VH-VL binders against q9vpl3. Designs and how they scored, part 11

Target 1, 224 residues: q9vpl3
Amino acid sequence: RGKINIQRPKAPHYERARVVAVTQPKYPELPKAKSCFKTRAERTQQQQENPYNEIIAREVRNWLDHSRLVAFFHLSSITADDIFRVRVQLHKQNLHLKSYGSKIIEQAVKNTRYEAIVPLFHSNHCIVFSPDPEKTAALLRIVRRVPQMVLLGGIVEETMLSRNQLVAYAQMPGLHAVQAQLVQTLSQAPGHLIQQLQAHQNSFVQVLDVHAKNQMNEETPKST

## First folded at step 1 (VH-VL)

Design r21 (framework fv_romosozumab)
Fold by ESMFold2-Fast, scan of step 1:
Structure r21 (fold): chain C 224 residues (1-224), chain A 120 residues (1-120), chain B 107 residues (1-107)
Amino acid sequence: as target 1 above (224 residues)
Amino acid sequence: EVQLVQSGAEVKKPGASVKVSCKASGYTFTSYYMHWVRQAPGQGLEWMGEINPSGGSTGYNQKFKGRVTMTTDTSTSTAYMELRSLRSDDTAVYYCARDLFDSSGYEDYWGQGTTVTVSS
Amino acid sequence: DIQMTQSPSSLSASVGDRVTITCRASQSISSYLNWYQQKPGKAPKLLIYAASSLQSGVPSRFSGSGSGTDFTLTISSLQPEDFATYYCQQSYSTPYTFGGGTKVEIK
């Protein structure tokens, strides 16, 4: 055949081109002096880059303010083709996968009620936004098939939820408003929840470190 | 427990239309795509199309474009597939199937099938 | 469209035998491959998704392997209830396509 599916337009092709352009690797030269003060050139570069960073930070604030569902993920190494497939699946459900540098996130949430989430973004991360909290179940189904994305937690109807609480919310059938009320009633203080989310991330990293060390020891040839 | 229950067998004359229903239960109807797959006697499986019950967007196999329409009624958790201008080679068992835990086109639950016979 | 080729189209086996069915895609589909079992007069039943993940409730004697273009379904010790037709299906892109099927018959 050869005809384009009108119900599924050319968007996947254009989306792939855009995703490839955005994800294209850029390897800037490594910083020279590790312990010296910034040079005048470095300060000028930083100053010139600040307006662009503020524009992106405003975009992040806009997403946070207008999304009723926000989910935070640790992102492991993933190919451009695999992330493209994930973005297409998410987009079909009105779920928008975004990736921003940790400094941009910090700038975006500084002096806002979301400032408490900054510790979650010290490592590689990505965020999924949606105006529809009922899409939490769809989000978790899609992400279950992507081992490179590890759920850290999220925000539903302005309520911070841990990974386990977000999973529980997604599995509840029936009235989503009642589900949200129940979650709010069962939720812990935001500070305590943030500590738990960070602990989960740190525990995961520690488990991976132990596993890597154990594999390294097992791969070492035994010579007696 | 997830169940998909389809309407009963149909016998149609060439040129007629048939509308098959698939009533879903045991899950949130709008959370999963619904697929339609047919199988002619003694032949393999053929994907006809998909519908997203959340918003009603559809994707059809080009072979059936112009003759097939897929719809849903979210108030009754029912999906419909209408095939028009029936020909004798449309004689088949028609199945509805739900996505497997994502929207990429996996099927993990199937209806029992609806036999459609097109004869003069 | 992505073409799915299964081999063999049919095979004869005895209870206790190891059975291997192969599926080849006309282009790379990563791991977006499902395996289905169908008995006469019944709807297909999902056995394996994502090339190698066993569906809940499916016996462990069924296993799937492969990635890209070449995929295999293995039944380690064939049981009487396993005599059926098996289909592979790609879920990488629309239109989703099935292989021609492999009929597993009693020897």
Scores: ipSAE 0.007, ipTM 0.456, lowest interface PAE 9.2, mean pLDDT 76

Design r22 (framework fv_romosozumab)
Fold by ESMFold2-Fast, scan of step 1:
Structure r22 (fold): chain C 224 residues (1-224), chain A 119 residues (1-119), chain B 107 residues (1-107)
Amino acid sequence: as target 1 above (224 residues)
Amino acid sequence: EVQLVQSGAEVKKPGASVKVSCKASGYTFTSYYMHWVRQAPGQGLEWMGEINPSGGSTGYNQKFKGRVTMTTDTSTSTAYMELRSLRSDDTAVYYCARWLDEYYGMDVWGQGTTVTVSS
Amino acid sequence: DIQMTQSPSSLSASVGDRVTITCRASQSISSYLNWYQQKPGKAPKLLIYAASSLQSGVPSRFSGSGSGTDFTLTISSLQPEDFATYYCQQSYSTPYTFGGGTKVEIK
């Protein structure tokens, strides 16, 4: 390859360049955009005339296929600088923040097991991907500093979870086997996920809290 | 419990180098950046730099760039900070601290290493 | 570099008093501000992160507020163990910078 720099990475510039490459938009801007191409009524024409849409849809499918953790967020108004800092922060934990248009998401998940997520992207949104589901706790701690990002739900180990279920999962990382069984038991058909995002999942959280208390009592015999 | 234990106090002559160690325990060493902060007698806190134990990438405060080197040994969960070409104004307590990404802050600190530079 | 200015540099207060410490950034840092407490001869301790979030184990009498460039640390009822120097720190951009510190003396 001839680039010696691979053998001697310059820490500050190398890490920043790598993070920038990961966080940069994968979708090139359309130079000849007219207002008529931006309407929902021109959907079919946009699909035919924008080959980049299929390229980006393939990227989304690749992220879904190779991620064991996917989290969906509603994104309120936030500065470009602030969202970039969040991306860098998440990247340090192997969490990849991505933003895609709702039509691209629809194209990516159509006729797949994830088709049910489309309604989550009716407004401004972003998605976090990771190959490591144990990073769910780190993800939730980081986004607590970003009130503009509101957790809607996610996918862990190919199972769709509501916000409350994902929060409960994050609190019990040492109990993955038990959590996986509970998640599978509580999971519903993909079409029911949106309803679960509206519902209170208190009973699931309480089961995990009881188990955590029992584990803590075993570790610390003198705790009250 | 999460702990950072630093090496003992050192007395150095001007022009010498000092290497301070910081041994981590109670957490996954490679999951958090390690930061170095110093404090001269009667003065405030001064950030020196950071290192990612996963891969060894570093970021230094320009004030120390060229004189400081931060390294880690993942097999012993130990971070090191070496400061070269010591001057009398490098006399300070040097701290290592764990950077908690979720808070953008330093949640656990070492006890500090006093470095005295005198002839 | 982002410069952090703390006021006052020192203060003396009685047990039970409300103490207010101010920190000003030379540019907007959103909510990326932390407060640390340092007792004589000891390492700093994180009190507050994200301008207003209380670190676990820190007494509820400590609170933080502010955003952008102006930030405040408040101790609602000063206790003897609160004798310390307090530092603000911006975590918005490297190099991360600290305020000059505020020494709180209890007599």
Scores: ipSAE 0.006, ipTM 0.452, lowest interface PAE 11.0, mean pLDDT 76

Design r23 (framework fv_romosozumab)
Fold by ESMFold2-Fast, scan of step 1:
Structure r23 (fold): chain C 224 residues (1-224), chain A 119 residues (1-119), chain B 107 residues (1-107)
Amino acid sequence: as target 1 above (224 residues)
Amino acid sequence: EVQLVQSGAEVKKPGASVKVSCKASGYTFTSYYMHWVRQAPGQGLEWMGEINPSGGSTGYNQKFKGRVTMTTDTSTSTAYMELRSLRSDDTAVYYCARDEPFYDLFDYWGQGTTVTVSS
Amino acid sequence: DIQMTQSPSSLSASVGDRVTITCRASQSISSYLNWYQQKPGKAPKLLIYAASSLQSGVPSRFSGSGSGTDFTLTISSLQPEDFATYYCQQSYSTPYTFGGGTKVEIK
């Protein structure tokens, strides 16, 4: 048995509720004019949408829309000073290093052709954007000096590429060779491309497991 | 074919400077790092530093204490390594070597430049 | 700096012999290890990268193994042209460092 405290202060002003009441439509809606019923799914969707996340998701979509080169990396533990140095080196080559939460990436790419990239971002990650696809070679040269960044794959000219395909693109000597490679990539089935992206992520997971045991092997993934 | 051709042998006195060149052909010069490695007579290999021809960024081995400068001339596809304040223990064969884009490996080497520092 | 120790410093073997050279790193370098062959008066030549990957154009009698701190280069059946000095090199961090070399002498 407990004693209830009855010393309650006067109810505070709920300014937000008062503002909402004042901003209600002056003319009431009629049931025959417009339905105000919402389904359970619609109400649940509204509760799950965060306005701040939508703003950041729009920023991500803007980067994707205006970048001809996008590269995805796993990012292991790295100091603020080290990542700053990498960011400066990348910026000199018009390469922009960005980091976003996995749910924001999912929100940004849902209902787009790039939705398949979401599984790449279930662990620590970062993305490099550039308007210039010719900078792919410069990107790979910079990041290979950064063992904390592991290439997972990318997008070049709106075409999804696996790690090996992106490396091959960087080694292409001219525009005709690049176009031939992109045509070859475009002919791959979506399932096959997803499998290649998953294989690189699985290779990375194996690298983490082996590295924790003082071993590292990026060529032998543990997963299918 | 890929080729790295270095300048000829040099004989220098202690305190002088030497500048070794490495002319690349058969590939896109700006797509690969260039490294410099030296080898004293009868001794092993020693890494001196690297340069990215696509911007000129460099990384040097601290052992050379501000005595080394690496540069490139992209118009001639040539890399240069200048070593200053030469000592007798700088007598060595100096090699340039190309670095593969994804893996840190020296896949092609120049023929070497002998630098002799004598009293 | 990462110190690389090779053993033996030299060895003598007959044509057809199996030759093993070892390389030890002072700290874990994962699989970031390369092997080079250097013939007298010539520049080094890449044999193996990433501890076990054979460079294109290199004979299949050469193989590499190991990870972490202990690595091995094996020549399954020594040939006359294999007379050379062999070097391991870590590519894990700068400054890149090489082993002291192993001279393979054949008759």
Scores: ipSAE 0.006, ipTM 0.456, lowest interface PAE 10.3, mean pLDDT 77

Design r24 (framework fv_romosozumab)
Fold by ESMFold2-Fast, scan of step 1:
Structure r24 (fold): chain C 224 residues (1-224), chain A 119 residues (1-119), chain B 107 residues (1-107)
Amino acid sequence: as target 1 above (224 residues)
Amino acid sequence: EVQLVQSGAEVKKPGASVKVSCKASGYTFTSYYMHWVRQAPGQGLEWMGEINPSGGSTGYNQKFKGRVTMTTDTSTSTAYMELRSLRSDDTAVYYCARVDWDLGYFDYWGQGTTVTVSS
Amino acid sequence: DIQMTQSPSSLSASVGDRVTITCRASQSISSYLNWYQQKPGKAPKLLIYAASSLQSGVPSRFSGSGSGTDFTLTISSLQPEDFATYYCQQSYSTPYTFGGGTKVEIK
């Protein structure tokens, strides 16, 4: 029951205190050169598990649970001052910009319907959460002024939407029933939507790679 | 026809290990997760964990963490579940099941393997 | 962990009766709820997935409804082959959890 705190998934402070009370940092042991592949892989997986990461992953899961709007962005180089200004502007619209490490995102969405989103987070990324899906239009207006943030896709009313579908949703009038009908119309079986979104992610990453290579070519001595 | 065929019943002493197999046929083995669920006599269903045959990633119920290992052999389309340090309360029927990765429903189940732990 | 509370634990019914089984999640699971039928000595069988989708080959007398925390399985006209134990299961987050089961017995 979060009647006051709609910003749940803040972990209870006592859970954090319990993790922080660990008297010694957990150091992962390096696999021995001659250990068998299976034993080495199993040991590596076990040693990489961090209670702190699990707590933060639970926070991410709670954000997903309590947000009716989730938008995924690729984040290019941006100054601390600029991202702070964007964060403030988003917060005025009840939009919450969060950045989490790729490993934490993977742990949060592993074995859930969102696992296919993991490839989005292998590059610089950020996520915007909101309990209010009517704020999608406000989100896109704000982000349009921030070229360092590139929309990849999102989730509205627990339905995965591509970039183009999110743009279409944002252009609808703000009546709750009308927006719910649109989401229903645009939605497909979750499995199909995830695969479609993942394919678009791969295409976007490929476009970024080509752009980066073209930027390198601009610096070459040979103009031909 | 999709089929999951499990290994036969086993009787073990406390402290021993058991390894149950589940041979899949009738579908592309790497396209679905394989989960393991157990049921103690007269009790309900208890989830043990999952494995993705594509790549071998696993997720275990914390209750069994450290005692359970799930593996697959893609060349034979067979999944394995090994439970170590057996106790009398591990006496149960163990099921493998094919699970939709996205929606998480168990659409095909093995026939079950009875594991009895007694001294 | 998400706890699944199923009610009733058992019920007695006659052929032709409308049977309703309820499942409650300790937190919102959206529509990530599945229903299974289990007969004595047999593995469970999937009936309904994603709260309301009927599995191929399952008779239309079975239906599911609900979202969030409260879910219902309905058998519109009970048949002799429907006397079994029914389980709900959430697939919203790991660990996956099952309800305690509802045994449907002959009256």
Scores: ipSAE 0.000, ipTM 0.411, lowest interface PAE 18.6, mean pLDDT 76

Design r25 (framework fv_romosozumab)
Fold by ESMFold2-Fast, scan of step 1:
Structure r25 (fold): chain C 224 residues (1-224), chain A 119 residues (1-119), chain B 107 residues (1-107)
Amino acid sequence: as target 1 above (224 residues)
Amino acid sequence: EVQLVQSGAEVKKPGASVKVSCKASGYTFTSYYMHWVRQAPGQGLEWMGEINPSGGSTGYNQKFKGRVTMTTDTSTSTAYMELRSLRSDDTAVYYCARSFEDYLPLDYWGQGTTVTVSS
Amino acid sequence: DIQMTQSPSSLSASVGDRVTITCRASQSISSYLNWYQQKPGKAPKLLIYAASSLQSGVPSRFSGSGSGTDFTLTISSLQPEDFATYYCQQSYSTPYTFGGGTKVEIK
């Protein structure tokens, strides 16, 4: 604008003010529950605009950029005490277990070479970081005793590896074998590994769905 | 070429201690577990314990807990197994064996060290 | 402790025979089962890991199957070098335990 109106309407006398307020039409208010509902898109947009998320996203980018080993896991229900013991065991091997929200991961990797990992984080997840790729064998030994953590894949020396490739990498005896694996992985089509990782997630979800349905149908045993 | 080379045969008296060594070559020593497995004459295989050379963390079979100590020297890529308070029933061939992370397959074995306990 | 029961304890077979060795766990071990071959005076050799995965360098006549509590090692056509003692081993939980062994003897 650039124009201000300093003139205000005179307030009516006490009696007149009361009568005017009662007789004026009032706009009905929507029920609070419905007026407070937001669409998922509106909630998502509001979350993306949060400055706090940008600070954590920068932390995630820092971990990705300075770690030579990054492993991605699906995380099933686990107690705070159990995950704490796992964190302590991992930390002794210079392995750092971190959990971040999916929106923070998405924000962290947007417009980076790591953007392809976003689909891995649609469900409960955690990430293990290390500056030392030789710790891959130690990582998998620790995690194999934690059935709540399911390996999805990882990044070694900036190269994305599927679950099977990461397991194979852990078995390699040194630099020569690591270089051979790197060459093999780099020769693959860009979309191929992501499709394989997504297929693994879908298979895992299907197993959980079958298990839940079997528990629901427990009262009606089916012959095998 | 992956190789595990163990120390030579030992003859000990009851109550003594024995320390067997296993020198690894041809792979990254800290990337694999080292296990110790023994076999008494004419008997089957018995797992004694494991060690992670990367951090020195150990897991022992309860049968040997309190008598066995497993250690590694990462500078020489050597694993050690010390068994104390030896009894005649500890007479066996002692093997070191390497495993990787998943399913713990013992994929490479030392040649074995015969330990005889007699008076 | 998880007990591993192998059957038979011994068997006699001829070259060319199909040999089957079974291993039963006292509780479910999923697919955390490995198979080993041991010749007299020698260290054991890994044949199969994760119940069904053939170790590199092992002949294709060896195969493993099973999950949970019941596992089988099969030699499709026995060769002279296959006369040995075979052991199963669970790696599901500590202490890792071996079966009693199955001695495959020449007929």
Scores: ipSAE 0.000, ipTM 0.426, lowest interface PAE 14.2, mean pLDDT 76

Design r26 (framework fv_romosozumab)
Fold by ESMFold2-Fast, scan of step 1:
Structure r26 (fold): chain C 224 residues (1-224), chain A 119 residues (1-119), chain B 107 residues (1-107)
Amino acid sequence: as target 1 above (224 residues)
Amino acid sequence: EVQLVQSGAEVKKPGASVKVSCKASGYTFTSYYMHWVRQAPGQGLEWMGEINPSGGSTGYNQKFKGRVTMTTDTSTSTAYMELRSLRSDDTAVYYCAREDLYWGEMDVWGQGTTVTVSS
Amino acid sequence: DIQMTQSPSSLSASVGDRVTITCRASQSISSYLNWYQQKPGKAPKLLIYAASSLQSGVPSRFSGSGSGTDFTLTISSLQPEDFATYYCQQSYSTPYTFGGGTKVEIK
C-alpha cells in the first residue's frame, strides 16, 4: 500500500488558526470591511456613496448589539504577520478583532446611544468584540504585549467605560456577578464618559505625532 | 503568587498508563493555555501538546497522538496529562507550563514529575 | 515541523566573559522565538520572549536579537549563577519545537 504524500502549507500559522477556529465557539463571520484610501484624483472622481456601506453598517450594529464586551483601540503601524498572530491569540479567548472604515462606523452608530464614539475612529483603529465580558482581563493581558494597539475605552454589558474604568473592571478577581456589579457602579454618567474618551483619543494622537516628528528630525542627520 | 504544583514521581511497567496532575494557583485558570513538555534523562525539551482550559480544546504533537489525552478540571484549577501504552523511551521528567497570552512563551512552570518506565 | 538548530552544544567561559549562543530555524518564524534557562534538577525559566524582550525579573545582562531564521542570546558579563543549559523555542506554529540546548560551564 502506498502512503499519501502530504503537502504542508506554506503558511504554517494558518493551520494553527484553522484548528482554533474549528474547535472554539464562534460567531458567524461578518463581511470584511476594507479601508477606502483614495488618491486625490480618485476622491474627486468617486465621491458617490458606496451602496454596500449600509449593509456592512447593519452588520456592525449586530456585533455591537450581540457583544457584551466591545473594546476600542488605536492601531499604529503593524505587520500583517503580527496582526494575524494577535487575531489568533484573541480568537483562543473568544475575542474577535475587526477593522471597519470610519464612514461605516459612523453609519452604524448614527441615531444610536453610541453615536458620540465616532470621533474615536478618525485615526487608525480596530475593535474587539466578545459575548463574554469575563474575557476583559485576557484581552488586556494580550494587548499589553502589543504596543501598536492602545486601549481607548469600551462597552461592557451595554455600558460605556473609559480606559481606566475598563482596566479597573479587568482587575476584579473572581465571579462574573462581582464584575457586573462593578460595571453598574462605574457607569452612571454616560455623557461625561464620552467626553473623556474623545479627549483621550485627541491627546494620544497629538503625543504620537510629536514623538514621530521628533524621531524623524533626530534621524535625518544620521549618515555614517 | 502564580504557582503550578505537579503530582509525585511514578514508576510504571511497559504497556501501563500514567496520569500526571498540575494544580494551578494565583491566577485565572481559564485565561491561559497550559502546555505539557517532557525531558528524557540527559536530553532536551520536547513539546507534547496544549490545552485551553476555557472549553477544553486540545492540540497534540503528532508523535503522541493516539496515546496522550489532556484534560482540565476548572473547579479545582487542575490540568491533567495521561500517557498510555508506556514504553521504556517514555522515561522522562514531565512538566506543565503556562503560556502567557501572545508570544507562546511559557512563563510559569511546574516543578516536574519524574515518570520511570521499567520492567 | 520547524526544526531548531542551536549552537554550540556546549561551551566553557570565565566569570565576566561575553557569551553568545545561536539558534537557527528551518523556516522564517518572524520574532516568535523564546529563550529559556535550565539549571540541573530544575524546571526551565523564561529569559527572553518575542526574540528580544526581557522577561520581568531577569537580569539585564541577558539580551536577545534576531528575526526570521537567525537568532542570538547574549550574556554580556557571565556570573556564577549563569551555569546552566539554555534552550531556544519557536512559537510560530504547532508543534512548538526547541533547540538542542547549549550547556554553559564556568572554567
Scores: ipSAE 0.014, ipTM 0.484, lowest interface PAE 7.4, mean pLDDT 78

Design r27 (framework fv_romosozumab)
Fold by OpenDDE, second read of step 2:
Structure r27 (fold): chain C 224 residues (1-224), chain A 123 residues (1-123), chain B 107 residues (1-107)
Amino acid sequence: as target 1 above (224 residues)
Amino acid sequence: EVQLVQSGAEVKKPGASVKVSCKASGYTFTSYYMHWVRQAPGQGLEWMGEINPSGGSTGYNQKFKGRVTMTTDTSTSTAYMELRSLRSDDTAVYYCARDIYDEFWSGYPFDYWGQGTTVTVSS
Amino acid sequence: DIQMTQSPSSLSASVGDRVTITCRASQSISSYLNWYQQKPGKAPKLLIYAASSLQSGVPSRFSGSGSGTDFTLTISSLQPEDFATYYCQQSYSTPYTFGGGTKVEIK
């Protein structure tokens, strides 16, 4: 009676193997849980087919065209609540915080003078628009306390500025202030010149007078 | 009532470190930035840095070249300022000050101040 | 860093006098200027913020004016409790900087 090796059961007889194969419950393949996350491809396709994309792109263009200040930010792990808070703060300063998809931005700026901004929109981003370039300093002060908003660059008066340039710009006196200073400086220049010219003339006259007085004193004969 | 109460006077040797505390009360501690300002004897005011108790973000005056560390304990509503590698010129009164956060104003004045902590660095 | 220059460094005045202190910034700081009062042995007290806004509880005899680079603190009628050192501070950009102070002394 051959020792039944319980550790290596002999392969069942061919007929038994067939019966076992047929009687094995076919468990339905668990439906691959459709990841609720639309694949990048599906998202891209949906974005292309959205008739509203053109409308939104036009809106973006409109903002760009009518804004004298545009700032681009990267968003790093910011909550909706934080965004809302910042938005409210910015809005009070007539700064408009907007966020658009990268594809929309690309579509909006294609073949325009703004095409150079496309590389800035590879990740989560937001844009701040303002009709007033003097609000640059206010913008930077507001976002300074929002570490999740990282300044990437901006457009001021139709000029593309780097992050550093934008910061520098914010530190400059407003155009009107500079103009006023210039006018003041220019208005003072003629006065100073006149004073200097007059000073030399007066000095010369004084020297001449002294000379004349000395000559007169020498010509007065000592009447012994 | 808003109050900022600082720790007592400290006497330290050059090269030592000092840690000053500022206990806040009467307001939501995490809603306002805390600043540190020092004043050398007979001198003006010098801003050292700021800390957001909410999240712990800090900004320091670069003049201190990394010698300053600001921290907060939200559980006790206490802000701390540590200054390391003390020098004689670090002798000063150190103040904590609350930042006025106004959503309409982007400027940050200091509306409440601690009583000050005198730190003396003796040779 | 933005430099703040106050003038004068000290002044003598009598009770009832009009006192004017000026503060100049090395660059434009818009209206981001604050004024503080400090008495000996005490912490500074906020008087004026945003160049011209009076802090709550501060007497109306204190006023601030100016924008850009030039600012003025005015005490319309000096009171005995007003003898102190006054500081301007810019809150425009970090590091925040203070003026050198103006000591108002009794004549």
Scores: ipSAE 0.000, ipTM 0.492, lowest interface PAE 13.2, mean pLDDT 82
Fold by ESMFold2-Fast, scan of step 1:
Structure r27 (fold): chain C 224 residues (1-224), chain A 123 residues (1-123), chain B 107 residues (1-107)
Amino acid sequence: as target 1 above (224 residues)
Amino acid sequence: EVQLVQSGAEVKKPGASVKVSCKASGYTFTSYYMHWVRQAPGQGLEWMGEINPSGGSTGYNQKFKGRVTMTTDTSTSTAYMELRSLRSDDTAVYYCARDIYDEFWSGYPFDYWGQGTTVTVSS
Amino acid sequence: DIQMTQSPSSLSASVGDRVTITCRASQSISSYLNWYQQKPGKAPKLLIYAASSLQSGVPSRFSGSGSGTDFTLTISSLQPEDFATYYCQQSYSTPYTFGGGTKVEIK
């Protein structure tokens, strides 16, 4: 696997500027607060939470609550320029790529129905949000060209789905009723689905090795 | 100049296999996916699959999944498509085609095509 | 699979005519639609990508429009070199699928 297959520069510069201006979200940006420099003992004694983290955690909760599609990815080494290009392409499809620290994710989901996802974020990660679950196919199509982003699972219509279940959802005909029924059927055993997501995260390195050698993971298993 | 040059025409018997090559030049081979598309005589275009030269990951059309294999040799900038268990209805012109992942090119177009390789499966 | 339906399958036209070819997807494909031109014995050539973007080097008489499920390719003033078969193609999801083709021939 390697870097995203994007040529530089491909399109006219004015076109890039125009696309960026159109696709950029108009949300207030908060300056990244730098951590206070304290001794190890002082940090341990205080057990303090950064106030900035609570503000961003609230933003994360808002995204989770208002998005009908949430996809979780493991993120390998990628340049800032490459991830920015992916973000722009996703934004054209109303897909919003966000990256948050694991502590912020934990604060955001603590004492909520999403708390079980915390183990997915112990390594490098990113999340894609969308109000439109029909965009799952577009999402997977875009990220297939980004080997640094590996799908772990997600949430569709507030139902937690494994990687394979998301792929199956994406391949359904564009009949909303049929897709909704699939989500309901797949959500029948919530404990089992969470275990599948956690197992996938735990075996991520092994999956990469198998994928490299057998080229097997690019083809979805049969529905039954 | 970007060029995709394919191997010459093949005549095969039913049950045999064929391996078509596509040699790329004029661009960074590992930066673009390679696709294979076929066209039976007098018929339309049919997508067979894709391969990422930057790792060898593949995606096949389910119609061919059990009998097609796509590979690349990055040292020679060459893509290969092998189709096994040939049938008379596999008689077609086989094309390789390049696409680009680019933030300005939604739609992942096939911008350059090989000249095509005629494969005839008879008797 | 996403089914792509082109109409008409063939049409006869004269030089200078306005030609319109339509393509319909069985489900929404946003703007992930490309148009190709194929002349007899030759490989296809990209004309339009992302439903409406003209490929560099392609004459401005070619234009594309549409989104979702309904798309059109228009040739504003047909030229002798435009007599060919035209294909639409969705690249929204795999397997990528092509329309049945529209043969534009001289009457």
Scores: ipSAE 0.000, ipTM 0.449, lowest interface PAE 12.5, mean pLDDT 77

